# Ledger of designs, part 5: VH-VL binders against UPF0738 protein ABC2521

Target 1, 124 residues: UPF0738 protein ABC2521, of Shouchella clausii (q5wf04)
Amino acid sequence: MKQYKVSAIEVDEEASTVELEEEIDAQLAARLKPGKRVLVDSDQYAFIYILEDEEAFYAIRFEKNVWPALNEAHKLKTSYYVKLNEHTRLALVDMEEELVFLLENIRGNGNYGEAFEQAVNDAF
Short names: E, the ipSAE of ESMFold2; O, the ipSAE of OpenDDE; V2, 0.75 times the mean of E and O plus 0.25 times the DockQ between their complexes.

## First folded at step 1 (VH-VL)

Design i01 (framework fv_izeltabart)
Fold by ESMFold2-Fast, scan of step 1:
Structure i01 (fold): chain C 124 residues (1-124), chain A 122 residues (1-122), chain B 111 residues (1-111)
Amino acid sequence: as target 1 above (124 residues)
Amino acid sequence: EVQLVESGGGLVKPGGSLRLSCAASGYTFTSYYMHWVRQAPGKGLEWVGEINPSGGSTNYNEKFKSRFTISLDNSKNTLYLQMGSLRAEDTAVYYCARGRYYGSSHWYFDVWGQGTTVTVSS
Amino acid sequence: DIVMTQSPDSLAVSLGERATISCKASQSVSYSGSSYMNWYQQKPGQPPKLLIYDASNRATGIPARFSGSGSGTDFTLTISSLEPEDFATYYCQQSYSTPYTFGQGTKLEIK
């Protein structure tokens, strides 16, 4: 699956805007829909929000460097939007709900590995 | 026609190494997570780990993390499992499986290979 | 790790009868209306085949006689009227958290 790394999160009281290192082209951006799921990449210390179109899945990748901003958004329980390009913004539906679920799940068991669990505990 | 075909299984002595391959065809390889799942003779299924073919990020069952490595070659649509420090208890049929994301947030394995047998014996 | 326990280990049933297989998770595998629970069928010498995902959704091509139910920690797979091709081993699997884990299997055999 094509991955897009998050470069920054602009956190406001009710909404957070996710900025990508690489812009998504206009044709693809018009087809993308929220996949409503967050996955864990424990080896690379990342949370992955899934986007989809009719043919494929795409990853919005929140690496450890943006976890401080992600935690700010999490504490405020904001809505999340990703800026796909200059003209297109997409709601990351269920992002906060998925993040709450994963943070509780990671804290509750050793399945993700001790190093990853510690990193998440340090950040959130 | 979506297919996964494993190969590389065989007989190996304890402490040895072995590399398994899984050739994928009939779909866009980079659009789906790939998994390794094993099954010891007469036993149940055990998840080994996963890889995202786009970018190569991996996640493992901690039980295998220090001895096993999952990798891929996107130009060949092929998934690999490199196994080191093999033990008798690693004797099993190894399956590759395609991970399917359901929009309501969970993974399931919708396509499985036929399996390749690894026997660790002195 | 989440432990999945199936009951019974084996079940002998006659053709045309109903079969019920249970699966219990050591902790809840449900969240916000979804259950991260799947069922697979495996015949000797073959790989597993997906039957049910998200506790109750039949996979493409799976006959209507197969149904899944349950939430939280307790799940059930039901085959309403057994056909000859249904004699196999059935596995439940949680995808709530890694490592993904499977039940020990329930072998369905003919009486």
Scores: ipSAE 0.000, ipTM 0.546, lowest interface PAE 16.0, mean pLDDT 85

Design i02 (framework fv_izeltabart)
Fold by ESMFold2-Fast, scan of step 1:
Structure i02 (fold): chain C 124 residues (1-124), chain A 121 residues (1-121), chain B 111 residues (1-111)
Amino acid sequence: as target 1 above (124 residues)
Amino acid sequence: EVQLVESGGGLVKPGGSLRLSCAASGFTFSSYAMHWVRQAPGKGLEWVGEISGSGGSTNYNEKFKSRFTISLDNSKNTLYLQMGSLRAEDTAVYYCAKDLRGYSYGYFDYWGQGTTVTVSS
Amino acid sequence: DIVMTQSPDSLAVSLGERATISCKASQSVSTSKSSYMNWYQQKPGQPPKLLIYGASTRATGIPARFSGSGSGTDFTLTISSLEPEDFATYYCQQYNNWPYTFGQGTKLEIK
């Protein structure tokens, strides 16, 4: 699965804009849809939002360095959008709902790895 | 032709540990999610957990989180299940399964033959 | 966890008859656009085989006599005209929520 790392999250009162380290190709960007799922990469300290097209999955990767901004967006319960390129923005449908579920599931659950649980508790 | 071959099952005493392997061929291993699913004798199916094709993401059934770890080695096209603190109720056939798509879909399109784990004193 | 309940536990049918098996989820496994339900066939001593995914899409190589339907909490697998190789145990499975959960199985027996 191709992964796109988040470089920054611009948090406003009602909406948060996720910026990527690398721009997504215009043809692919036109095909991408929200997968409505967030997964955990406990080994590398990341939350992953899934995007999809007709053929494959793609990951939007929220690594530990952006967790302070992610927590701000989480506290405000904003909508999330990812800037795929200069012309295309995509809604990360269910991002906040998934994050709420995962944070509750991780709390007190050392099975994600004690170090990961501690890092999440420190950030959120 | 997609093939999944499990190995590593056997007899183990309560409190013991065991590592299962699943050797994959016939598809691009790193492009698909892999799952472990178990089935106790005469019983139904129970999902254990999944791992992304890159090996960077895992997701577990809460029931197994404290005792089991899923990993993979893309250089060997091999999936692993490390099981610890085994109990009699962990006695089952353990299947590895390939996801039809990528990580998080939950369609198990190909399954291995299974490897039997028996936990008994 | 979402609990999947199948009915009946076992069903005796004759060759050429229609078999219908039901699967009920304790909570909705659908959105307005999609239903996150799969069906599998398992024969003794063999691993399960994917029949239907997304409630109604047949997997590659699965005969047209197998069909899936339903949404929300209520789903059905139908075999329109039973063949000898169809006598097996059938499982539904939801993938809307983690953990993915299976029904207890419905055993299809020759009458």
Scores: ipSAE 0.000, ipTM 0.532, lowest interface PAE 16.0, mean pLDDT 86

Design i03 (framework fv_izeltabart)
Fold by ESMFold2-Fast, scan of step 1:
Structure i03 (fold): chain C 124 residues (1-124), chain A 123 residues (1-123), chain B 111 residues (1-111)
Amino acid sequence: as target 1 above (124 residues)
Amino acid sequence: EVQLVESGGGLVKPGGSLRLSCAASGFTFSSYWMHWVRQAPGKGLEWVGEINPSGSSTNYNEKFKSRFTISLDNSKNTLYLQMGSLRAEDTAVYYCARSPYYYDSSGYKFDYWGQGTTVTVSS
Amino acid sequence: DIVMTQSPDSLAVSLGERATISCKASQSVDYSGNSYMNWYQQKPGQPPKLLIYDASNRATGIPARFSGSGSGTDFTLTISSLEPEDFATYYCQQSKEVPYTFGQGTKLEIK
């Protein structure tokens, strides 16, 4: 699956804007929709929000380096939007709801691995 | 070659939680629903739930809906089953399986299964 | 839920003989010209293996001696000439609606 790494999160009171290392072209951006799901990549220390179109899935990767900003957005319970390119932003529907669920589920759950659980507890 | 490999099973006490993984290789989830099916010792097969290729839609057997959650990590081609509030009756071998998303004009079928991972819930 | 009932629970058949297993659904599993009925084989210590889908289509790599028939609520799996490797438990499954349900299984014992 094509993966887009998050370079930064601009956190404001009610909304957080997720910026990607690589812009998504206008044609693909027009087709993308939120998958409403956040997955855990415990080996690589990432939370992954899924986007989709008619053909494929696309991963928006929140790697460990952006977790401080992600935690700030989480504490404020903001809405999340990803800036796909200069002209298009997409709502990450259910991002905060999924994060709340995962953070609680990871706590005390050795199945994610002790190192990952510790990293999440340290960051959030 | 198509392979599904389950992991994460083990011994857990009643009330505990466990996350199972199913690593897929030789294909991507883009054209398949993914399923969890369990089998208690000496018993038959029981469908747990399914998730669509994008991870946006899930269906559960009502018996499990409040305690179990299915999710995907498409970047790792991995399916998960998060099990909470485990009970002795949840002791079983848990299989992952795939089915064609578009039915391929011949009906919905579980065409490949993993080897299973064993979950034992006991005090 | 659609309840799947298999008959018999077990049977013993000699090598080279024909084995027939029946499956009954509590309501029709037909939709738009298809029968959402699948058959699986499970050997001890192994996962289930798809044999037949859409009532009568053999899955890839399945020997010709396996055949399925039926429609609506009544379905049959036939093994025309039993081989030693056919020792297994056989399950029917409806995939017409959630929850997808399996029959209780039929254990095939080779005499």
Scores: ipSAE 0.000, ipTM 0.496, lowest interface PAE 16.6, mean pLDDT 85

Design i04 (framework fv_izeltabart)
Fold by ESMFold2-Fast, scan of step 1:
Structure i04 (fold): chain C 124 residues (1-124), chain A 122 residues (1-122), chain B 111 residues (1-111)
Amino acid sequence: as target 1 above (124 residues)
Amino acid sequence: EVQLVESGGGLVKPGGSLRLSCAASGYTFTSYWMHWVRQAPGKGLEWVGEINPSSGRTNYNEKFKSRFTISLDNSKNTLYLQMGSLRAEDTAVYYCARLGYSSGWYHAFDIWGQGTTVTVSS
Amino acid sequence: DIVMTQSPDSLAVSLGERATISCKASQSVLYSKNSYMNWYQQKPGQPPKLLIYWASTRESGIPARFSGSGSGTDFTLTISSLEPEDFATYYCQQYYSTPYTFGQGTKLEIK
C-alpha cells in the first residue's frame, strides 16, 4: 500500500494536527476516508493509521522520530487530524482509541519483538 | 477470461535499458492495483513495485526506485516497466500480477502473467 | 522490511501422504482477525498460482486438500493427501506492509 510519512505533529490542548512529508493530491484527498484502525510495523518502528478509498488502502506512518509528539497528544487525549494538503484536513477517527489498545497489547507481548517493545516503553 | 500477457524481454548488456509490457484483458483494468514481481533463475520471488491504473500512483521496492519506472497506457489496458542501468543481477523472469480484492480489502496476487525473461550479460 | 523464512528448503513425501510446510514472519502480520499472509504454488516454467490468502482462506478452485493455518508470526501450509500434480515449489508472502516479501520457497519432491 502507498505510505505517507508523518513529518511533525502539532499538539494543542484538544486537537493534534498531523503534517506529512508529501502532500496528497486533491483528487485522492477528496476520496479518502478514515479506516479507523492502526497497525504496527515493528521492523521500521512505526504506527500506521489506515486511510481508504473504494479501490485501495493508504498508510499514514508515525515513525519513531515523531513518537515524542505522539505521546504528548496521547497523554492529552486529543482528537487527531491529518493535513492532506493546503486545502484539506481529515479526522483520524478512533486514532486515540486504537493507540490505547495497541500500547496495552504491546506491553508484555513477545509477538512485536523485544527491541520494539522496549522502544515503545521508552517513548510511551 | 482474465489474462495478463508480458512481452519485451530479451538480452541486454550491463548499463543498458529495456521496457517490458503487460497487456491485461477480461476485467476492468482501472479497478485493480497492478504489480511487477521478478524471479532470478533458480531463486525465489522479489517484489519490484506497484501502480494504481485509476490514479497513476506508484510504490516501489527501494532497491529499484532509482533505476526502474512503472507506467500505464489505459487506452490499451497495458502497464510497463522501464528498466535502466541494468546489472547482471537483474537477470530474471519478470511477471506482472493483479492484486485481488475481496470484502473491501486487497489481499493477494490472484492473476499472474506467464512472465518475460530478461538476461543481462556482457 | 518483514523477513519471511520457510522451512524446510525441500521435503520428500510419498503420494497419498500428508505434507506440512512452515513459514515464519520476522514480525506479526496479524490485523483484526486476519493475518495478511498468502501461499502460492509454482511449477517449473509456470507463474505462481494463488492457493491461500488471509492465512487460511482457500482461493476459489483450489482443492480442499490444501489448507493454511497459523497466527501471529508462525504459519503452516498442509496438503492432506499428496497428488502427483502437487509436486511443486511453495512460497509464502506477506502483504501487511510494503515492500511485500516472499519466503525463499519450499520444494516438494516425490519420495
Scores: ipSAE 0.000, ipTM 0.522, lowest interface PAE 17.6, mean pLDDT 85

Design i05 (framework fv_izeltabart)
Fold by ESMFold2-Fast, scan of step 1:
Structure i05 (fold): chain C 124 residues (1-124), chain A 120 residues (1-120), chain B 111 residues (1-111)
Amino acid sequence: as target 1 above (124 residues)
Amino acid sequence: EVQLVESGGGLVKPGGSLRLSCAASGFTFSDYYMHWVRQAPGKGLEWVGEISSSGSTINYNEKFKSRFTISLDNSKNTLYLQMGSLRAEDTAVYYCAREKYSSSYGLDYWGQGTTVTVSS
Amino acid sequence: DIVMTQSPDSLAVSLGERATISCKASQSVSHTGRSYMNWYQQKPGQPPKLLIYGASTRATGIPARFSGSGSGTDFTLTISSLEPEDFATYYCQQYDSYPLTFGQGTKLEIK
């Protein structure tokens, strides 16, 4: 699936704005909806929020370099929005709920691998 | 107006247990992460652990995880550190501190500290 | 664990002079335009006091003579003109990853 890497997260008390390395074109942006799921890519040290349209799934990738900011947003329990382009923002519905669930399940779970579990424990 | 007051320190023998308390006042306790930081005589600062405002998430410095437990009671505005299997090297002043989450992770207010001495 | 190393261990300076304290992290504590490190001041018999957070932002009530700079692995705390109350031990601290770690401290002494 097409993946969009997060370049930065602007964290404010109530809301966090996720910025992408590459903007999503206006036509695709208008079709995207939150998938309300977060997956783990343990090999590449990433959390992946799923977006979808009528045809396919798309990934918003939170790689290790943005985890300090992601932890800041997590501790504040903010809402999350991704800036798809200059004109379009989309709510990442259930992002915080999914992240909480995953963090609890990663701790002590050997299925993700020791290196990934340690990296998550170091960041969150 | 913001105050953090530690208590419960004292003299204990190796292998003993001790419970420290940190009473918070002058702010909404349930809106902040709380930390325990210790300092051995003549030494620097060492982070013990942190607890979320709800008490649901606790992060420890691994060296303390098996012997120490952090908890809180929001109804009493009080943070706790339960210490077990104490050793001479646990002798230190123990501080509680709160963490501000507006745009930083600074420990912006600290208590005066309570002294724990582990000696035979 | 990220190791924070301060230099010098102690520094003797005169009133009105400039003091510069360095802090080096064993790996980068800066990501996406932010630096995850703080500076604290501690006087004998007192708890630490937050001076600078995020490497360069002064905490509330901290005099303008205190400034922080740096990014990545190298950070500096500067006191532009020492006042009598500034003679204390200074600690850097990272909050990039767990466990949170402090430098060993730099003691600022009157010359």
Scores: ipSAE 0.013, ipTM 0.719, lowest interface PAE 8.0, mean pLDDT 89

Design i06 (framework fv_izeltabart)
Fold by ESMFold2-Fast, scan of step 1:
Structure i06 (fold): chain C 124 residues (1-124), chain A 120 residues (1-120), chain B 111 residues (1-111)
Amino acid sequence: as target 1 above (124 residues)
Amino acid sequence: EVQLVESGGGLVKPGGSLRLSCAASGYTFTNYWMHWVRQAPGKGLEWVGEINPGSGSTNYNEKFKSRFTISLDNSKNTLYLQMGSLRAEDTAVYYCARWGLYRSYPMDYWGQGTTVTVSS
Amino acid sequence: DIVMTQSPDSLAVSLGERATISCKASESVSSYGTSYMNWYQQKPGQPPKLLIYDASNRATGIPARFSGSGSGTDFTLTISSLEPEDFATYYCQQSYKAPLTFGQGTKLEIK
């Protein structure tokens, strides 16, 4: 699956804007919809929000370097939007709800590995 | 302990409607997606849909989307399946299930099931 | 939709013998270190019970004789030494994408 790394999160009181290192082209951006799932990549220390179209899944990767901003958004319980390109913004439906679920799931859960659990506890 | 208790099943005529309920207890209801899964007599499991009680977001098996609606009442820790335009083929045991607190998002707790029979 | 296909549809085995059930997904259900593949056991008149999650991890309280393996599209559930309470129907299930789908089931019967 094609992956897009998050470069920054602009956290405002009620909404957070997720910025990507690589813009998504206009034709793909028009087809993308929220997958409403967040996966954990414990080996690479990332949370991954899933986007989809008719054919495939696409990953929005929140790597460890953006976890401080992600935690700020999490503490404020904001809505999340990803800026796909200059003209297109998409709501990351259920991002905060999925993050709440995963943070509780990770705490004390050996399935993610001790190192990952510690990194999440340190950041959130 | 986690418990899911279903109710509302019964006998209905084709074209009729039913609302099934699933009362949850023993955990924080808003932290777990909830599923409806059905099983026709002697057949396998078929996923109906899911809802996130924290957001109200839903996903459906397209087969049911126009006739069935999943909803919830967070104040009662209760999940609903509102079924309309019922057909004989909808005769099944309907289970509610909780989205498990594990990698791969399994259904870790299931209710006992409530039976819906659609016949003239 | 991801189609989950189990084999065999039914299997007759003796107490103490090994049983192996296969599950094939029509596309990969593994991503980012997770296999979105789960196994359930169902006895007549009872709801399904979670056995295995993430392809190979036993759920709480599940005996060690149950094991799961596989990744991508091919998965296996193994019962190393059948006990009387293991005669049931087993279902695989993918949670990779909606709609969530189950295999058709494999019924274990006493020989």
Scores: ipSAE 0.005, ipTM 0.576, lowest interface PAE 10.7, mean pLDDT 87

Design i07 (framework fv_izeltabart; at its last look DockQ between E and O 0.49; V2 from the best seeds 0.00; counts 0 for: pae E 11.0 > 2)
Fold by ESMFold2-Fast, scan of step 1:
Structure i07 (fold): chain C 124 residues (1-124), chain A 125 residues (1-125), chain B 111 residues (1-111)
Amino acid sequence: as target 1 above (124 residues)
Amino acid sequence: EVQLVESGGGLVKPGGSLRLSCAASGFTFSNYGMHWVRQAPGKGLEWVGEISYSGSNTNYNEKFKSRFTISLDNSKNTLYLQMGSLRAEDTAVYYCAKVGTYYDFWSGYSKLDVWGQGTTVTVSS
Amino acid sequence: DIVMTQSPDSLAVSLGERATISCKASQSVSSGYSSYMNWYQQKPGQPPKLLIYGASTRATGIPARFSGSGSGTDFTLTISSLEPEDFATYYCQQANSFPYTFGQGTKLEIK
């Protein structure tokens, strides 16, 4: 799976804009749609939002350095959009709903590992 | 011990409907994504679809999207496959399966590590 | 959809001998970090059982004689020394994209 790292989250009261380190080319950006899933990469301390097209999954990767901004967006219950490139913005459908459920599931759950659980508890 | 037990299969006429159930023991569905996979007599495995741990988000093989619905009742720890507009080609053993760790991106998300015994659906006139 | 093609359709081998099964994907199922490719064993009247995930990682409780290799589009399952319980049908499966797709299966038969 191709992965795109989040460089920053611009948090506004009703909407948050997710910025990537690497732009996604126009042709691929036109095909991408939200996968409506948030997964965990506990070894690397990341939340992963899944995008997809006809051929493959793509990961939008929220590493620990952006968790403070992610928590601000979470507390405000904003909508999320990812800026794929200068001309294309995509809604991360169900991002907040998935994150709410996932954060609750992580608390007290040994399946994620103690180190990851503690890091999440410290940030959210 | 982690187990999945399926039920609800049977004989149904073309155009009919049927609901399959899958009950889990030894784990809760809220920690794992759940899948349905079918196998026609003497043939290989075919993926039907999946549902997320929250029970809110589903993905389907496009072949089944308009006819089949996957749902999850976390309070009963039971997964369902509602099948409509059944055709002779839908005759198969239907398995439910869990992913390893839905939330563990690398090691768990992509593998179907526990399967039910299957329930047989026969669509015949 | 990604098409998974196995070869051979069936293979006859003797106890203690090596068996090798091939699986080819119509497009890459690998990233730089992982291959989203799994192997399952199925015996008559039973559900599939996970053997190998991520192309080469043995599932819990699976004997060391089972190994997986490959990346991109070409993958192999090897059983180094066949035991009586290994005679079954083997399926590869990609999890790189929805829909998940399986190979047609390879039946391993006693010679």
Scores: ipSAE 0.038, ipTM 0.674, lowest interface PAE 5.1, mean pLDDT 86
Fold by ESMFold2, look of step 2:
Structure i07 (fold): chain C 124 residues (1-124), chain A 125 residues (1-125), chain B 111 residues (1-111)
Amino acid sequence: as target 1 above (124 residues)
Amino acid sequence: EVQLVESGGGLVKPGGSLRLSCAASGFTFSNYGMHWVRQAPGKGLEWVGEISYSGSNTNYNEKFKSRFTISLDNSKNTLYLQMGSLRAEDTAVYYCAKVGTYYDFWSGYSKLDVWGQGTTVTVSS
Amino acid sequence: DIVMTQSPDSLAVSLGERATISCKASQSVSSGYSSYMNWYQQKPGQPPKLLIYGASTRATGIPARFSGSGSGTDFTLTISSLEPEDFATYYCQQANSFPYTFGQGTKLEIK
């Protein structure tokens, strides 16, 4: 699947805006919907929010470099929006709910790996 | 380079036991679950079981659960399969395999992205 | 156990032509937007090689001529233009429920 790396998260009291390293073209951006799921890449230390259109899945990657900002958004319980390009923002529906359950599930769970679990515990 | 190397296969009589090893290199062994899969001569693939990265959780194909034990040693980057009460039907090539990245939050999504070359176990009188 | 049934058991196809392999599960192996279905290629004397995971995602280094599709119980592997190195046995595998199970294999031969 195509993966889009997050470059920054602009955290406000009510909403957080996720910035990507590369823009998503206007045609694709118009088709994308929130997948309402967050997954883990324990090998590259990332949380992954799934986007989709009728045909395929796409990924928004939150790697360790943005975890401090992600934790700030998490503590404030903000809404999340991803800036797909200059004209289009998309709500990351259920992002906080998924992240809450995932963070709780990682603690004490051997299948994620000790190093990954420690990194999550250190950041969150 | 990610690499898995099995060893410990050989000829054994029915009722005997054997311990297989799978030596891992080129990745952080303690970050990934590991699986055993076997293939009888001229036949398809059969899942034997899996073990979590820490060694604390195992799941087995029920047909092997009473006779086979999967374990690991993170200090040696090595996966083990202890086989007991061996039968002729256990004759197969035994592969170890590494789980790839991406865990599904609710159901687990296991893809076996790196496999060893296999070690052959022959159970014969 | 979830039974994975491949068809055909063997298939003879000319170089440059398309090959299609079916895999049917006795129960759904999809949940939400995820399909817990993988495809492997195996050549004689070699271990299996991951081709496709999640029903449709190509593994690293797999040529674009390989594609997977399907959901629920019905899945398809397609090779759009056969090359000499593609003649092998292909296995589907579900990873939705224990025990994980493989199809019986489909041998792809030169016609």
Scores: ipSAE 0.000, ipTM 0.547, lowest interface PAE 11.0, mean pLDDT 86
Fold by OpenDDE, look of step 2:
Structure i07 (fold): chain C 124 residues (1-124), chain A 125 residues (1-125), chain B 111 residues (1-111)
Amino acid sequence: as target 1 above (124 residues)
Amino acid sequence: EVQLVESGGGLVKPGGSLRLSCAASGFTFSNYGMHWVRQAPGKGLEWVGEISYSGSNTNYNEKFKSRFTISLDNSKNTLYLQMGSLRAEDTAVYYCAKVGTYYDFWSGYSKLDVWGQGTTVTVSS
Amino acid sequence: DIVMTQSPDSLAVSLGERATISCKASQSVSSGYSSYMNWYQQKPGQPPKLLIYGASTRATGIPARFSGSGSGTDFTLTISSLEPEDFATYYCQQANSFPYTFGQGTKLEIK
């Protein structure tokens, strides 16, 4: 699965814009759709929003460095959008709902490992 | 380097008890769940059970639940398997294994990414 | 319990050739985008070694010639071009439901 790391999150009162470290080419960007699912990488301390096209899945990685900003967006219950490139922005549908679910599930859940759980508890 | 070293295996009579240990090093022991898996001579792998990172939760193969107990001592970085009422069919190499995690939607995913060399338990009259 | 059935039980393949091992679960071991399927390699006198997790992700240090695929109940381990060190016994394992269960193993032998 191709993964794109989040470089920053611009938090607004109503909507947050997710910036990527790497731009996605125009052709792929035009095909991408929200997967409406967030996964957890507890080994590398990341929340992963899934994007998809007709052929494959792709990952938007929210690593620890952007968790403070992510938490700000979370507290405001903003919508989320990812800037795929200069000309394409995609709504991360159900990002907040999925995040809320995961946060609740992670807390007190030893399956993720103590270190990850603590990190999440510290950040959110 | 992550290492797991099992000990405590040996010869025991049917009905006897034995406690296996698994000494962990090279990683933060208290951060990961641990598993026991056994392998009878010339046979496949059989999952015994697991314990959470804190030791607060355990899950067992129902086959062993009444006879085996998994515990840990985080201060010693050691995992234990207490076996009772041992039977001949319990003869096996017993492995401890560290849990790693993968992308998971609902909960942590258990992959056994590091294994010890195993300790041999022989139950015989 | 979820029963994991590997096929074949043994397989003889020549060096440089492709090996394919199947693992079938008695019920789905996938949930959402995740498949709770692992593959292990075991050589005589050694503990199992994690090869593949999440059905298709190679563990650290595992050569690219190893690949896993599948979802639901049907999974496959493929070794594209066998090396001498690849002759071993391979196990699939589901981690979807307790108790976790392994396949019976597939012994890969040199032809």
Scores: ipSAE 0.014, ipTM 0.649, lowest interface PAE 9.0, mean pLDDT 91
ESMFold2 (binder alone), look of step 2: mean pLDDT 89; pTM 0.926

